# Designs tried in a protein design chat: VH-VL binders against q9vpl3. Part 143

Target 1, 224 residues: q9vpl3
Amino acid sequence: RGKINIQRPKAPHYERARVVAVTQPKYPELPKAKSCFKTRAERTQQQQENPYNEIIAREVRNWLDHSRLVAFFHLSSITADDIFRVRVQLHKQNLHLKSYGSKIIEQAVKNTRYEAIVPLFHSNHCIVFSPDPEKTAALLRIVRRVPQMVLLGGIVEETMLSRNQLVAYAQMPGLHAVQAQLVQTLSQAPGHLIQQLQAHQNSFVQVLDVHAKNQMNEETPKST
Key: E = the ipSAE of ESMFold2; O = the ipSAE of OpenDDE; V2 = 0.75 times the mean of E and O plus 0.25 times the DockQ between their complexes.

## First folded at step 6 (VH-VL)

Design t33 (framework fv_imvotamab_arm2)
Fold by ESMFold2-Fast, scan of step 6:
Structure t33 (fold): chain C 224 residues (1-224), chain A 120 residues (1-120), chain B 112 residues (1-112)
Amino acid sequence: as target 1 above (224 residues)
Amino acid sequence: EVQLVQSGAEVKKPGESLKISCKGSGYSFTSYWIGWVRQMPGKGLEWMGIIYPGDSYTRYSPSFQGQVTISADKSITTAYLQWSSLKASDTAMYYCARLDYGDFEPFDYWGQGTLVTVSS
Amino acid sequence: DIVMTQTPLSSPVTLGQPASISCRSSQSLVHSDGNTYLSWLQQRPGQPPRLLIYKISNRFSGVPDRFSGSGAGTDFTLKISRVEAEDVGVYYCMQATQFPYTFGGGTKVEIK
């Protein structure tokens, strides 16, 4: 067998066009029918996975209900061995590092006072839980050595705190009464944290937009 | 440090009831799931069911739903697997194992196993 | 239920040589959260199972680096780069993407 060089004729010959028109198989709505079939199969799989998500969401709710300290982190790429070492260090301080999918967190906090945290979990993330809010300082000390974990905010004594408010709270470790008063002082209004979270999300989007724009400008040299 | 200790071997007759145990230590018992796995003599592993001791929520494999009861007592950090009426086909090694979805190292620690023999 | 099929049933290997075990699922193990909940367990004779690998390729604490996992979707592989005498036993793949959890039938690794 020889090789043929021409793969794409510019246009069919009139004779061939007539033959193709007469002999073409009828497939009306087949692409749409196949698309609908695939969509239905995917919906069935999603429905089958709903019980799984609810089971995991139950675990998340239990941690939230029994933790007086909850800290939210963005998690950059990290090896399993490295995250395991961090988890061991945190566990020694009764700090429990957990990672759950965004849909599971959304399901867990839907219809609760904590629903405002959902925007924090758009990409890779993790959460640290503890029954002891006095461990906030120990938490921040440990994560300072883990550049892949970026503090976003948290909840202390059922009060939602921004990153800066959590850092301020941690400045007075071991002084229970002073720490309780700091939480009350730092927590201003229900809308305050949501506004800060929305501003942080917008800032992150803006940083991504600036980086994308700068990359495009650098990739397209403006010489002459 | 983390340890799951199961109750000793059992020899029973068909129709008798049985409750075997799995005691957890060295970790927060109510924060981790406990799963039960059956291994019939010379055969592979079968998942039976799982319990979350924090709220006693249970899920069973369809083939074991109604055949066994899984429970837990958080005051003594112990999970249980129970039969109301044993059958000869229940003769097997039974394992308990720990699971946490947040860490996702499923069945990271296992009990030593409880051999249940049912014969007349 | 997701059916897990392991091959081979038995794998006789010479000490120091590599061993490879395959696992195939009847449907994709990719969860809606993007993770694949595929694990490998080792059971030595007379002992309880031991977790080796989770989420396809992550080694559990204390597991030697001669064990490695790979794969995607429905096809997964466990490799032992240099089989040692202590590696004799039955190996199982397991999925936790859907309930009920299901195990492969097991692969017996033995010394030739």
Scores: ipSAE 0.317, ipTM 0.635, lowest interface PAE 3.2, mean pLDDT 79

Design t34 (framework fv_imvotamab_arm2)
Fold by ESMFold2-Fast, scan of step 6:
Structure t34 (fold): chain C 224 residues (1-224), chain A 120 residues (1-120), chain B 112 residues (1-112)
Amino acid sequence: as target 1 above (224 residues)
Amino acid sequence: EVQLVQSGAEVKKPGESLKISCKGSGYSFTSYWIGWVRQMPGKGLEWMGIIYPGDSYTRYSPSFQGQVTISADKSITTAYLQWSSLKASDTAMYYCARLDYGDLEPFDYWGQGTLVTVSS
Amino acid sequence: DIVMTQTPLSSPVTLGQPASISCRSSQSLVHSDGNTYLSWLQQRPGQPPRLLIYKISNRFSGVPDRFSGSGAGTDFTLKISRVEAEDVGVYYCMQATQFPYTFGGGTKVEIK
């Protein structure tokens, strides 16, 4: 061993990096999507990332195209072991839990009928897919036992539904045709539904903040 | 319960064709990628290519493009790796592995391997 | 292509002692989605590779907690806190951040 680690930065190096970041000249934050002023390294990096993004985006598009039930969830911190158990239980019901980065989802749905879902993915999220919309009730029953997953809304038979509308759909026994007509009737305007889904997401963030503060106050006495 | 079962060992002569298989069970075969990896005797691992069985989309490593064909038959949940004309340099252990970016990590489950020996 | 360099080539270790394997990439493995797709695989003699660790530090199902991964950017480490007889084998790092996927050269762990 040694006392000097040549491969790691020292405290003086950290201060220098901080000063450089603070004093960066010109073009503080260029619009990345439409920027014409990219370095050679940045252009090479974007080109190298494109093949990987295309592979993942193809996967996302395939799930959307072959699923008649898509449910969107906010996902709080959860252990790999816990999420694996949930995934196995969902899989037994032909329900497939997936998580993708926001940029990948945007790339996958850009210029498609699914583009309206992009705003739902600004926070931590996961999606459940199924080719069978009859499984909505089974999905909600399973997720009820997982407090880290909070339903935001979904898509059933190509119709976007709010959380409350999706819950209502799950409680209705019926024939495929009758359920499809009901789904169409419940959805009056995609634009208004997106606003409702975003509101649910924002409300959940507020609930999480309050819960975290209450939990800290409860578990750490005499600490605000 | 997730399992990938590969076909048995093959002994071939240069110039012969070969098709080896990887059968998936215990999961939705059409929803996960299958990748192929080569390991030459006494050497490390090399990625060859991947296929998405749901739409038969394939992507190859540049080193293997044009050297092999990857395909899948979703009706029997089986992926294939095929050579039109084998070379002695194709002698290796070939593995299939499952990959997914949405719920599991790349190369999470592996087949047992298929040894291919090509000699005159 | 991203080049993955592993050290050491072989690691003879006394039973019960720790082992450490290093992996260095020729460029950053941070993807634009914020994830680092760096995995560690174990291959026991005569067996197929097995996933040990994914996204730097997450243990795969069934992997003992004596295995741990750490690192960031271009430098990554796999540690075995107390090497057991069944840990003998070759260990590989792998990146899936960029096409094509690439593997490290491998590190052979053996008991001395």
Scores: ipSAE 0.173, ipTM 0.586, lowest interface PAE 4.6, mean pLDDT 78

Design t35 (framework fv_imvotamab_arm2; at its last look DockQ between E and O 0.24; V2 from the best seeds 0.00; counts 0 for: pae E 3.2 > 2)
Fold by ESMFold2-Fast, scan of step 6:
Structure t35 (fold): chain C 224 residues (1-224), chain A 120 residues (1-120), chain B 112 residues (1-112)
Amino acid sequence: as target 1 above (224 residues)
Amino acid sequence: EVQLVQSGAEVKKPGESLKISCKGSGYSFTSYWIGWVRQMPGKGLEWMGIIYPGDSYTRYSPSFQGQVTISADKSITTAYLQWSSLKASDTAMYYCARLDYGDYYPFDYWGQGTLVTVSS
Amino acid sequence: DIVMTQTPLSSPVTLGQPASISCRSSQSLVHSDGNTYLSWLQQRPGQPPRLLIYKISNRFSGVPDRFSGSGAGTDFTLKISRVEAEDVGVYYCMQATQFPYTFGGGTKVEIK
């Protein structure tokens, strides 16, 4: 029932007269001045950020457009040397680890099918891109050894998947048709899926912390 | 193995046109930016501009806007720097270098340089 | 434009001794995203520049641990803990916090 019927007029003449009275010419800055309270420094930085955000957003859009596998991670405190070693391991599998600010992600995915992922990036994050979705299993094997990276979910063949769905996809043994059917089945309710991805950020970090302290081998559940 | 290979040295007269090249290999060419940097003889480094080969977006230093054109051909993984009319003051070593904003590796790999000499 | 000032112009150093290079920017290099886009480059004689340090203190791949970067805001330092013969060259600081990107004037490290 949320359809808009262009052929059926919605505004009566009386409402039009009222709207015209309310929307009579006003000085543009008065409503904007009341709506926007930022420090002078924040406004100056925002203006400086605009060129950077759009420039970097081109890079993000290109990765999204040309990657058949995109995996989202929460990233806990990690040294530059350690993340570099992970990046090298991933690169050998044609997996590309990238980190972008949340504002840049928002700018990049605005007005696209991926706009719904924005809430995932309100805390520390990183993204792994690959043109090869068959590398999902290799990705999960590498990340298993990196407790600071917590899988939140991903996109496979332009379809959003939760952590559990992505793990299931990774376990399929080279049967592309079966994998495609699984992805299609799991993608029927994107809004619900995104809520699950958001929940996994906090819950799995807590579970991973407990498992890290107990030195639980996460390879065992994934290997089966 | 990431490599940026630049075209050979050029000797030109004032008023002549010139186009030099920077060929990338060993990485996804369209996923990284290419920047151009000038080094006058015995002087320091000057940033000229950047290009994103994925969509050919360019950004220039104000000092070089309108003096040079940066372009790229993704089919042959090559970026270009060109002058419509050279001046003696364009005599310099020109470097191309790769940029990565995803984890910020600015100018992580460099070409060997192209020496451009402009004299009468 | 942000002006980057390096000191000293040249640094003659005895092999095995430390060297320190300073870089000062005309305004803060802190971006609104919280990052400081300051890098250090090394240029050996007759060679192209090479990335050493990015985001103030992070060493790039293959860069020996004798190189370290530090600083904040407008004042930055590159240190070489024990200068080796291969470290001879010109060192540049660079900012990419805003356009245009700008470089320091360079510091020549020489062995005496």
Scores: ipSAE 0.496, ipTM 0.762, lowest interface PAE 2.3, mean pLDDT 80
Fold by OpenDDE, look of step 7:
Parts: structure tokens; C-alpha cells; sequence
Structure t35 (fold): chain C 224 residues (1-224), chain A 120 residues (1-120), chain B 112 residues (1-112)
């Protein structure tokens, strides 16, 4: 019986190898990010109800209340340096990138109109605040260059928008232009109605005229 | 540019009251916290407390609780540190600093400091 | 209260040489939000403190690359790769994870 080389075990018989290969539990590939860095959620093991969280929650609430543009992003394997770079770019546009714990966000928005945002904060996330909703286009332009930042949605002028809606909003003309278009559209409605009403009246008059003419022709005696 | 400008040096006697100021500019004053830090002569830094100018919410270090009053006037973007009765032991440099609890860290910007001297 | 202990108290350094400052906390500085609110401050003679590093290893705006922060949990280090004359001063670590905020005792960096 040949010495079992423990350093180079003989490959199992092909049938056994096949069975082992099939029976090996397919472990979902750990997101590469989890292998190197504990997610923020994993780091937060000690949920100490610290009065400190209330203080931070107050800040979050203040940002929400004073921002006309709020955008929520998922962060995927982004480095601190990358975040810093993005922050600088955003800051130049008066866009404020902030990151808070999910529990803090939950506490901040509890029993408020913002409570619906809580489900967005299950993983690493950041929030961008702005007092100017017109900066939405600028925000999206900057973030497009950062694949690690994934737009989840946002709040514009107190309205919750999906990712797609936010993108659409950014492509829209300014509020005044939209208002002008609306006014123009509304102003055209009465004119169109009047035209339609007049068209029916005119048609009716034409029919009556034809009828009258036909009656007159029937009354003209055939001069033999 | 973010700036914190503090009031000038003060020379007082024990038992006198004092109120020093810290004026913020170049940022939304009501959106960031202001903290006060004491530095006794030749000593290290001591955190005294913080205030949120937006609603004047305050937190104090236990060591300074009841010893000082921190306040703010958002209309003039100014934070205050006040003593009702000064002691010789209050002689120190006092700094105000801005705090951001977002991705930016607390005390990112500092005032130039106010020297308070209490002597008989 | 979280006690912050810095070592050494004094660090005489030759120009161009590296410097290292240690800061130890009495308890973990990991906040419930997952962040570690450990900062390094520089105070030059006659000047107010200046923020150098925040959240362990992030350089604040305008801080030279020669400054770096590292650490985790309770042990933190500030490194200066090449000390310059302008780096003379007292360095403080600070925790803002829990109230009250607390500072280290400071480390004086001097040129030999």
C-alpha cells in the first residue's frame, strides 16, 4: 500500500470528485467589500442607546427640514479618499454630502413626514443635501463619475421621488419654464373649445342653408 | 470661507460676571454645532460643551455643568460662553469651534481664542 | 468618561525624520453608527488648535500628505513621515464618540 503522501494527496477517483463537486455548498461569493472591510452595520455591534444619538438625530432633522433637495445614495466599496474627493466636488456646488447611521436616521425621522425614507438605509449610505433644487442636474453629473455611489431616490420640494423620477426632474426645464408651459397650455384650452363650438354651429347653419336652397328649387315651376 | 471670530481678551476680578462671544461666518450658522474648549495656561484642551444654534439645544461636560452657560443668537450668528461669578481658576484661553456630525468631523474650524484672566 | 492617553509626552525629532504619536482610549471609540470618531489636532505655538485627521485616517482639507492616521478600536497612531519646521507644536488626539468629548494630554513635537 503506497505511502499516503499527505502533502500531495492523490486526486480522488473521478466519480468521487464529481460527487464532491456537486455536493459542495455553493457559498454565495461574499461581496468583495465584505472580505476586506466590515460593513458599517457589522461594526455597529454595540447599540448603546447613547444620548449622543439624539444629538446627531437633531442635526439630521435640521438638514432635512432646510433642504429643498435631498438625495439618497448607496455606497458600494467606496474608499474614504474617494468619498472625500466627491465631497469636495459636491461642496463646490453647494451640495452637502453627509453620512449617518441607520439608527440615527430612523430616530431622526420617527413620527415625521420623512419616515418613508427609513427602508433606504439598510446598507452603507450617504445623503446629499442642498437648499437649491436646481442643483439636481449638477449632483447627477458629479455622481455619474462615481460608480460606487448608486442613487436610490430623493426628496425635491418636499416630494419623494424615485431614482427615475429624480433623473427626469434633472432633465426638466426650470420651474419657471414649466410654469410658463403650463400657462400656455391652459390658455390654449379655451380657444380650442370655442373653435369646436363654433365649428358645430357653422356646420348646422350650412345644413340649414342647403335645406333652404333645396326647398326653393322645388318650388320653382318648370316653365313649359 | 468658514470663520469663527471670538471677542477680545478679558481681565476680570473674582466674583465678576463675564460673557464672551464667538461669531460664525461663511456658512449656515444654524446647521452646525458650536463647541467651547478651555485651555488653562500650559495645559491641555478641555471640552466644555456644545450648542446647536438652530434651536439652542445645549450639552455640557459634567465638569462644567452649572459652572458656565452656553447660548447662541442665530440672528447675529453668534455663540456665547458666560460666567455668573468668575474664579481665579477660570483663568484660561477659551476656544470656540464648529462641529459637523456628518462625514466631516467635529471641531473642523476654530476661533482664534479668548484669553480670560481672573486676578484679585 | 473615556480617558485618552497619549505617548510620548515629548517627541524631539530631527528635521526630515519621521515622528509617531500614540493615542490609547480607555474604551472602544467605535460609535453605534459604525464610525470611529477619533481626531488628531495640531496646535502650533500661540495658535488655536487645527484639525489634522478625522475618523482615524482622513486628512482634513489643506493637511499635507506627510500626516497620516491609523488605528482601530482603542489604539491609534499619528505619523509624520518627514517632520518640517512648521510641524513644531502640541498634538492632541480627541474622541467624539461619547459624551463628554475628551482629549489626550498632548504630545509636544520639537526639533532637535
Amino acid sequence: as target 1 above (224 residues)
Amino acid sequence: EVQLVQSGAEVKKPGESLKISCKGSGYSFTSYWIGWVRQMPGKGLEWMGIIYPGDSYTRYSPSFQGQVTISADKSITTAYLQWSSLKASDTAMYYCARLDYGDYYPFDYWGQGTLVTVSS
Amino acid sequence: DIVMTQTPLSSPVTLGQPASISCRSSQSLVHSDGNTYLSWLQQRPGQPPRLLIYKISNRFSGVPDRFSGSGAGTDFTLKISRVEAEDVGVYYCMQATQFPYTFGGGTKVEIK
Scores: ipSAE 0.466, ipTM 0.748, lowest interface PAE 1.2, mean pLDDT 86
Fold by ESMFold2, look of step 6:
Structure t35 (fold): chain C 224 residues (1-224), chain A 120 residues (1-120), chain B 112 residues (1-112)
Amino acid sequence: as target 1 above (224 residues)
Amino acid sequence: EVQLVQSGAEVKKPGESLKISCKGSGYSFTSYWIGWVRQMPGKGLEWMGIIYPGDSYTRYSPSFQGQVTISADKSITTAYLQWSSLKASDTAMYYCARLDYGDYYPFDYWGQGTLVTVSS
Amino acid sequence: DIVMTQTPLSSPVTLGQPASISCRSSQSLVHSDGNTYLSWLQQRPGQPPRLLIYKISNRFSGVPDRFSGSGAGTDFTLKISRVEAEDVGVYYCMQATQFPYTFGGGTKVEIK
């Protein structure tokens, strides 16, 4: 934290980018004061006043529903040419690189088991979708050469995994990883699974937020 | 390679019905939106509406709501634009284009266009 | 509806000289996610439109470096640093920040 604190006055990439976004000529349609005094009727009205994001959220829900592999990345500044080259490399492996606004992702995962992922998208980001969970190793191999993309975690076969868990999954034989997941799932009651996902999601999000902030204030990750 | 191939030119009389097509290939058809754009002779571009073939959700420009129908058949990766009763003012070039909200936002690939001529 | 106004309507230019096209929107194109969904399209004679620039300043794949986009809020500019013969055509700005999507009236770039 001490390194992070001393770097914050000079860490313009993350903190200054947020300040610039807040000071743009147009602010979100909802003022801060209205949020402070909201009622249920006003919340419903505000949701109806933003139908555009809900329409786009259909696309995100479709990707989530049809992808057995989903990986979340922090995305630092990258040229359009460089991101296009990465997208082409990923596409050859049936890996689809996308980026959506945080409000759109929030609406896409509302009332789902994935609501905990929303804080991951308050900073610049991208998501990789694929129907092929066995392509996790190829994904990590390709992005290893792209320092602008920092892995935050993912979803494999509808199970949320931390960064380290996803890396470990990529190194396993795919069949054994699926078999171990199935046995573990069958050993737990359905209600227990929901409770564990909620607890692990909160822990996972907090760890990812701390890791993302540390990387924003430094050039390289701290892990060796 | 992403391609959008539209049906051929049409010559119609006022009051006739018409359905033109846009076939997508080289990508996952149900994962991307298809939009329709009109260009009247010698004039600019006008957005007509969009469809998401993944769930058939449609959204129309207010100027075209009730004037045309946008649909898709995902089994043959084809989107459609149709009129129940053509007017002479419908004479135009009609383009389909792909929309990807998760990437290029908005139209990244365009069909070759379908010329519709409505006259007696 | 957001009205998109382009100037000039016609831009005759000597080959190899720069061209600049302005696009003004009737209201801010900044989306609630902080992005500005302003695109530039090129329509060469007898061809469909093609994407040149998305989100103000990002060149689409295969678009030459001589094309650049800039602007913010309601005022946007497409620049061609050195016009080539293949750049002849009509250029449109388009907003996709909200429905209905709207286009500028077009700017014809032609060799004089």
Scores: ipSAE 0.593, ipTM 0.814, lowest interface PAE 1.9, mean pLDDT 79
ESMFold2 (binder alone), look of step 6: mean pLDDT 92; pTM 0.936
OpenDDE, look of step 6: ipSAE 0.388; ipTM 0.703
ESMFold2, look of step 7: ipSAE 0.432; ipTM 0.748
ESMFold2 (binder alone), look of step 7: mean pLDDT 92; pTM 0.938

Design t36 (framework fv_imvotamab_arm2)
Fold by ESMFold2-Fast, scan of step 6:
Structure t36 (fold): chain C 224 residues (1-224), chain A 120 residues (1-120), chain B 112 residues (1-112)
Amino acid sequence: as target 1 above (224 residues)
Amino acid sequence: EVQLVQSGAEVKKPGESLKISCKGSGYSFTSYWIGWVRQMPGKGLEWMGIIYPGDSYTRYSPSFQGQVTISADKSITTAYLQWSSLKASDTAMYYCARLDYGDYLPFDYWGQGTLVTVSS
Amino acid sequence: DIVMTQTPLSSPVTLGQPASISCRSSQSLVHSDGNTYLSWLQQRPGQPPRLLIYKISNRFSGVPDRFSGSGAGTDFTLKISRVEAEDVGVYYCMQATQFPYTFGGGTKVEIK
């Protein structure tokens, strides 16, 4: 017996569900974005025109304008925990590690004296900013313990310095170091300085590309 | 320790002006963006706009452009959200939150919120 | 504007069991710099939102390892491997790939 529903009339329940289903317009929602696929080239073009980059570029320009020390690094693969520890150590010395996309850096330095740095950012990179150029020694001391970060060069008092010049600056005493570096940098052709920075990065990037390709060849295929 | 402290709850009438605050501490205030987010009672989150305190550059959500003004005073490490004339529909919890584009961290730290109630 | 669609609206979960939340965007969240700016926020009752995960899968400082993010393109997932009582709250996905920033409608995680 319990087969007969005497507590809830069968007909009213089914009739109500049917009426509601018929009277409510049901438009199955399809994701139009997936139905109208953009090609990779079209998506890339739309992203390159994104005004969002101007907002972030403002931040980069502000860091450049208010930092008397800017150091450029190549950044190899590093865990989030490891980079966080590095940021904490740097922050204690008023050193600020930042990562920005190459397009944003290009937009930020376009039509400025720093435009020549753009080629340094074609590979994985990061930048350390500080208002205090006396912290260059502390910066290099911290980074020596982080093999994933390789110094490419920098800017001190708005003057471009090669890796070797920045290392030398870190070892010089007091105010005389700043003036000596300015004199040294002013005596060198800007093109030669930029070429030195590019050559250093290109050599290192080539080594990393070979290493990365070898690592990819040895990676376990995703065959699950 | 990064901390954002917002001003206390406000009870206002329609047509009144209001300015609420968000004070940053434990970090370089002028080096990070501050964003404002609205949460209407029982509803989700809405982005209102952002400011870069270093140069006071602002960007607003289209829905809030002309409805509010965002500003900052770097001397006291404080950002502001202001209405010239409140409406009952402005009743909501307002949050400020920090953004760090250099570390790809939008809204990494949040204030405790300021409840704004607009009623006659 | 990018529309963020979040499912389910509510998720009653038994303590110690896994929970999964889905988020779909109306268009690709890949930025011109190659990164995908998809984040997950947690809002506990009576508290401000808290950043849990950024760039799809990176856990923010202090976030327990039971939280994980995954996804690509327009489909993203937040997983809690072992739900604890403190995980009760509303979870939001958000995109920061383009202005205006937009949030999902939220998923309420409750203990059953």
Scores: ipSAE 0.249, ipTM 0.618, lowest interface PAE 4.0, mean pLDDT 79

Design t37 (framework fv_imvotamab_arm2)
Fold by ESMFold2-Fast, scan of step 6:
Structure t37 (fold): chain C 224 residues (1-224), chain A 120 residues (1-120), chain B 112 residues (1-112)
Amino acid sequence: as target 1 above (224 residues)
Amino acid sequence: EVQLVQSGAEVKKPGESLKISCKGSGYSFTSYWIGWVRQMPGKGLEWMGIIYPGDSYTRYSPSFQGQVTISADKSITTAYLQWSSLKASDTAMYYCARLDYGDYQPFDYWGQGTLVTVSS
Amino acid sequence: DIVMTQTPLSSPVTLGQPASISCRSSQSLVHSDGNTYLSWLQQRPGQPPRLLIYKISNRFSGVPDRFSGSGAGTDFTLKISRVEAEDVGVYYCMQATQFPYTFGGGTKVEIK
């Protein structure tokens, strides 16, 4: 019972691969192709990319291990130019906005102390990293001008904090020792924290799903 | 400002060893990958491999696996490309370039290049 | 390995005229995350390459509006709406969807 590879036979020679590539039929992708179901060939390609994802996961682990501030955001539709401007503003404050696929994040945190964050990344997301937890106030000030980024929660000094706890931390005056004590006082078991974060995210995602469905029904095909 | 500064041009004979460098500044060196790209005289670009300075993990193109060694010293924010025994076919311009997957701007900043000439 | 094929090999163009470069991949560049990791690089004579466009159509910082990228799946295009003197050089497409990263053969843009 061998499995039949539905993907085209391996091209044994470079010249043959070039000819096949040139002669393949090409079709314009539908607008909003993000929601298209995947073919068996596309699912097989995802499986073949597992080693690639593990390599990228090293980058995620490094950011998590060397950042004393990590903030998790839901990210709604935003233009490349707008997100680039946000990245520039954040970078000036030593805040680093990163976006990784959910599967890469899962591979990065699997069997680590960070594994509890995986449920936060089932929808569109981004993460802000910084070596300096005192930049939390600057982060929230910048993000207040970006309605497409919704704070879900974060990690400060290796302690998981909900949205409200992170906001409270940002409003604390002064001394690093006082802030560290507050973080210790506000800390929660990861399970309880994740449930709180998921509840807020799910409510927001429901609103976005209705908006996205309305946009899908109303949008005209893109010209290009 | 982000800068990648490479070592100067090299003239070598076949069989000699060589190590060229790429120094990063203006960013968190250990948070970004460094890739090496070869350009033979009058030819296009070839990806050789990448290194993650944070943990020294390396990944090579199959064409360059075993031909070169990529390394990094995070204390001086410098990446290296090394040959144990040069061949005339190694004559090329070698570029280092920065990349990260989170911003998805692969090879966003490049070094000025190091010309390596191998002749007898 | 994914093979990237560029056409034309050279594009002599009069200043102020448009230029168009095509890039074709041997297999789809759509990543498992739904993104297409196709970039364009510019190399001016005697200079290192520079990133022009990433993820098909996004211009990198400092890149003039006259550069635009388009395409999907396996067919991609870089357009220069009005070629300037500083645009002379070689243009490369590249894919970062899977290892090894691969580049197109290059297209030389020259003034005629």
Scores: ipSAE 0.441, ipTM 0.737, lowest interface PAE 2.5, mean pLDDT 79

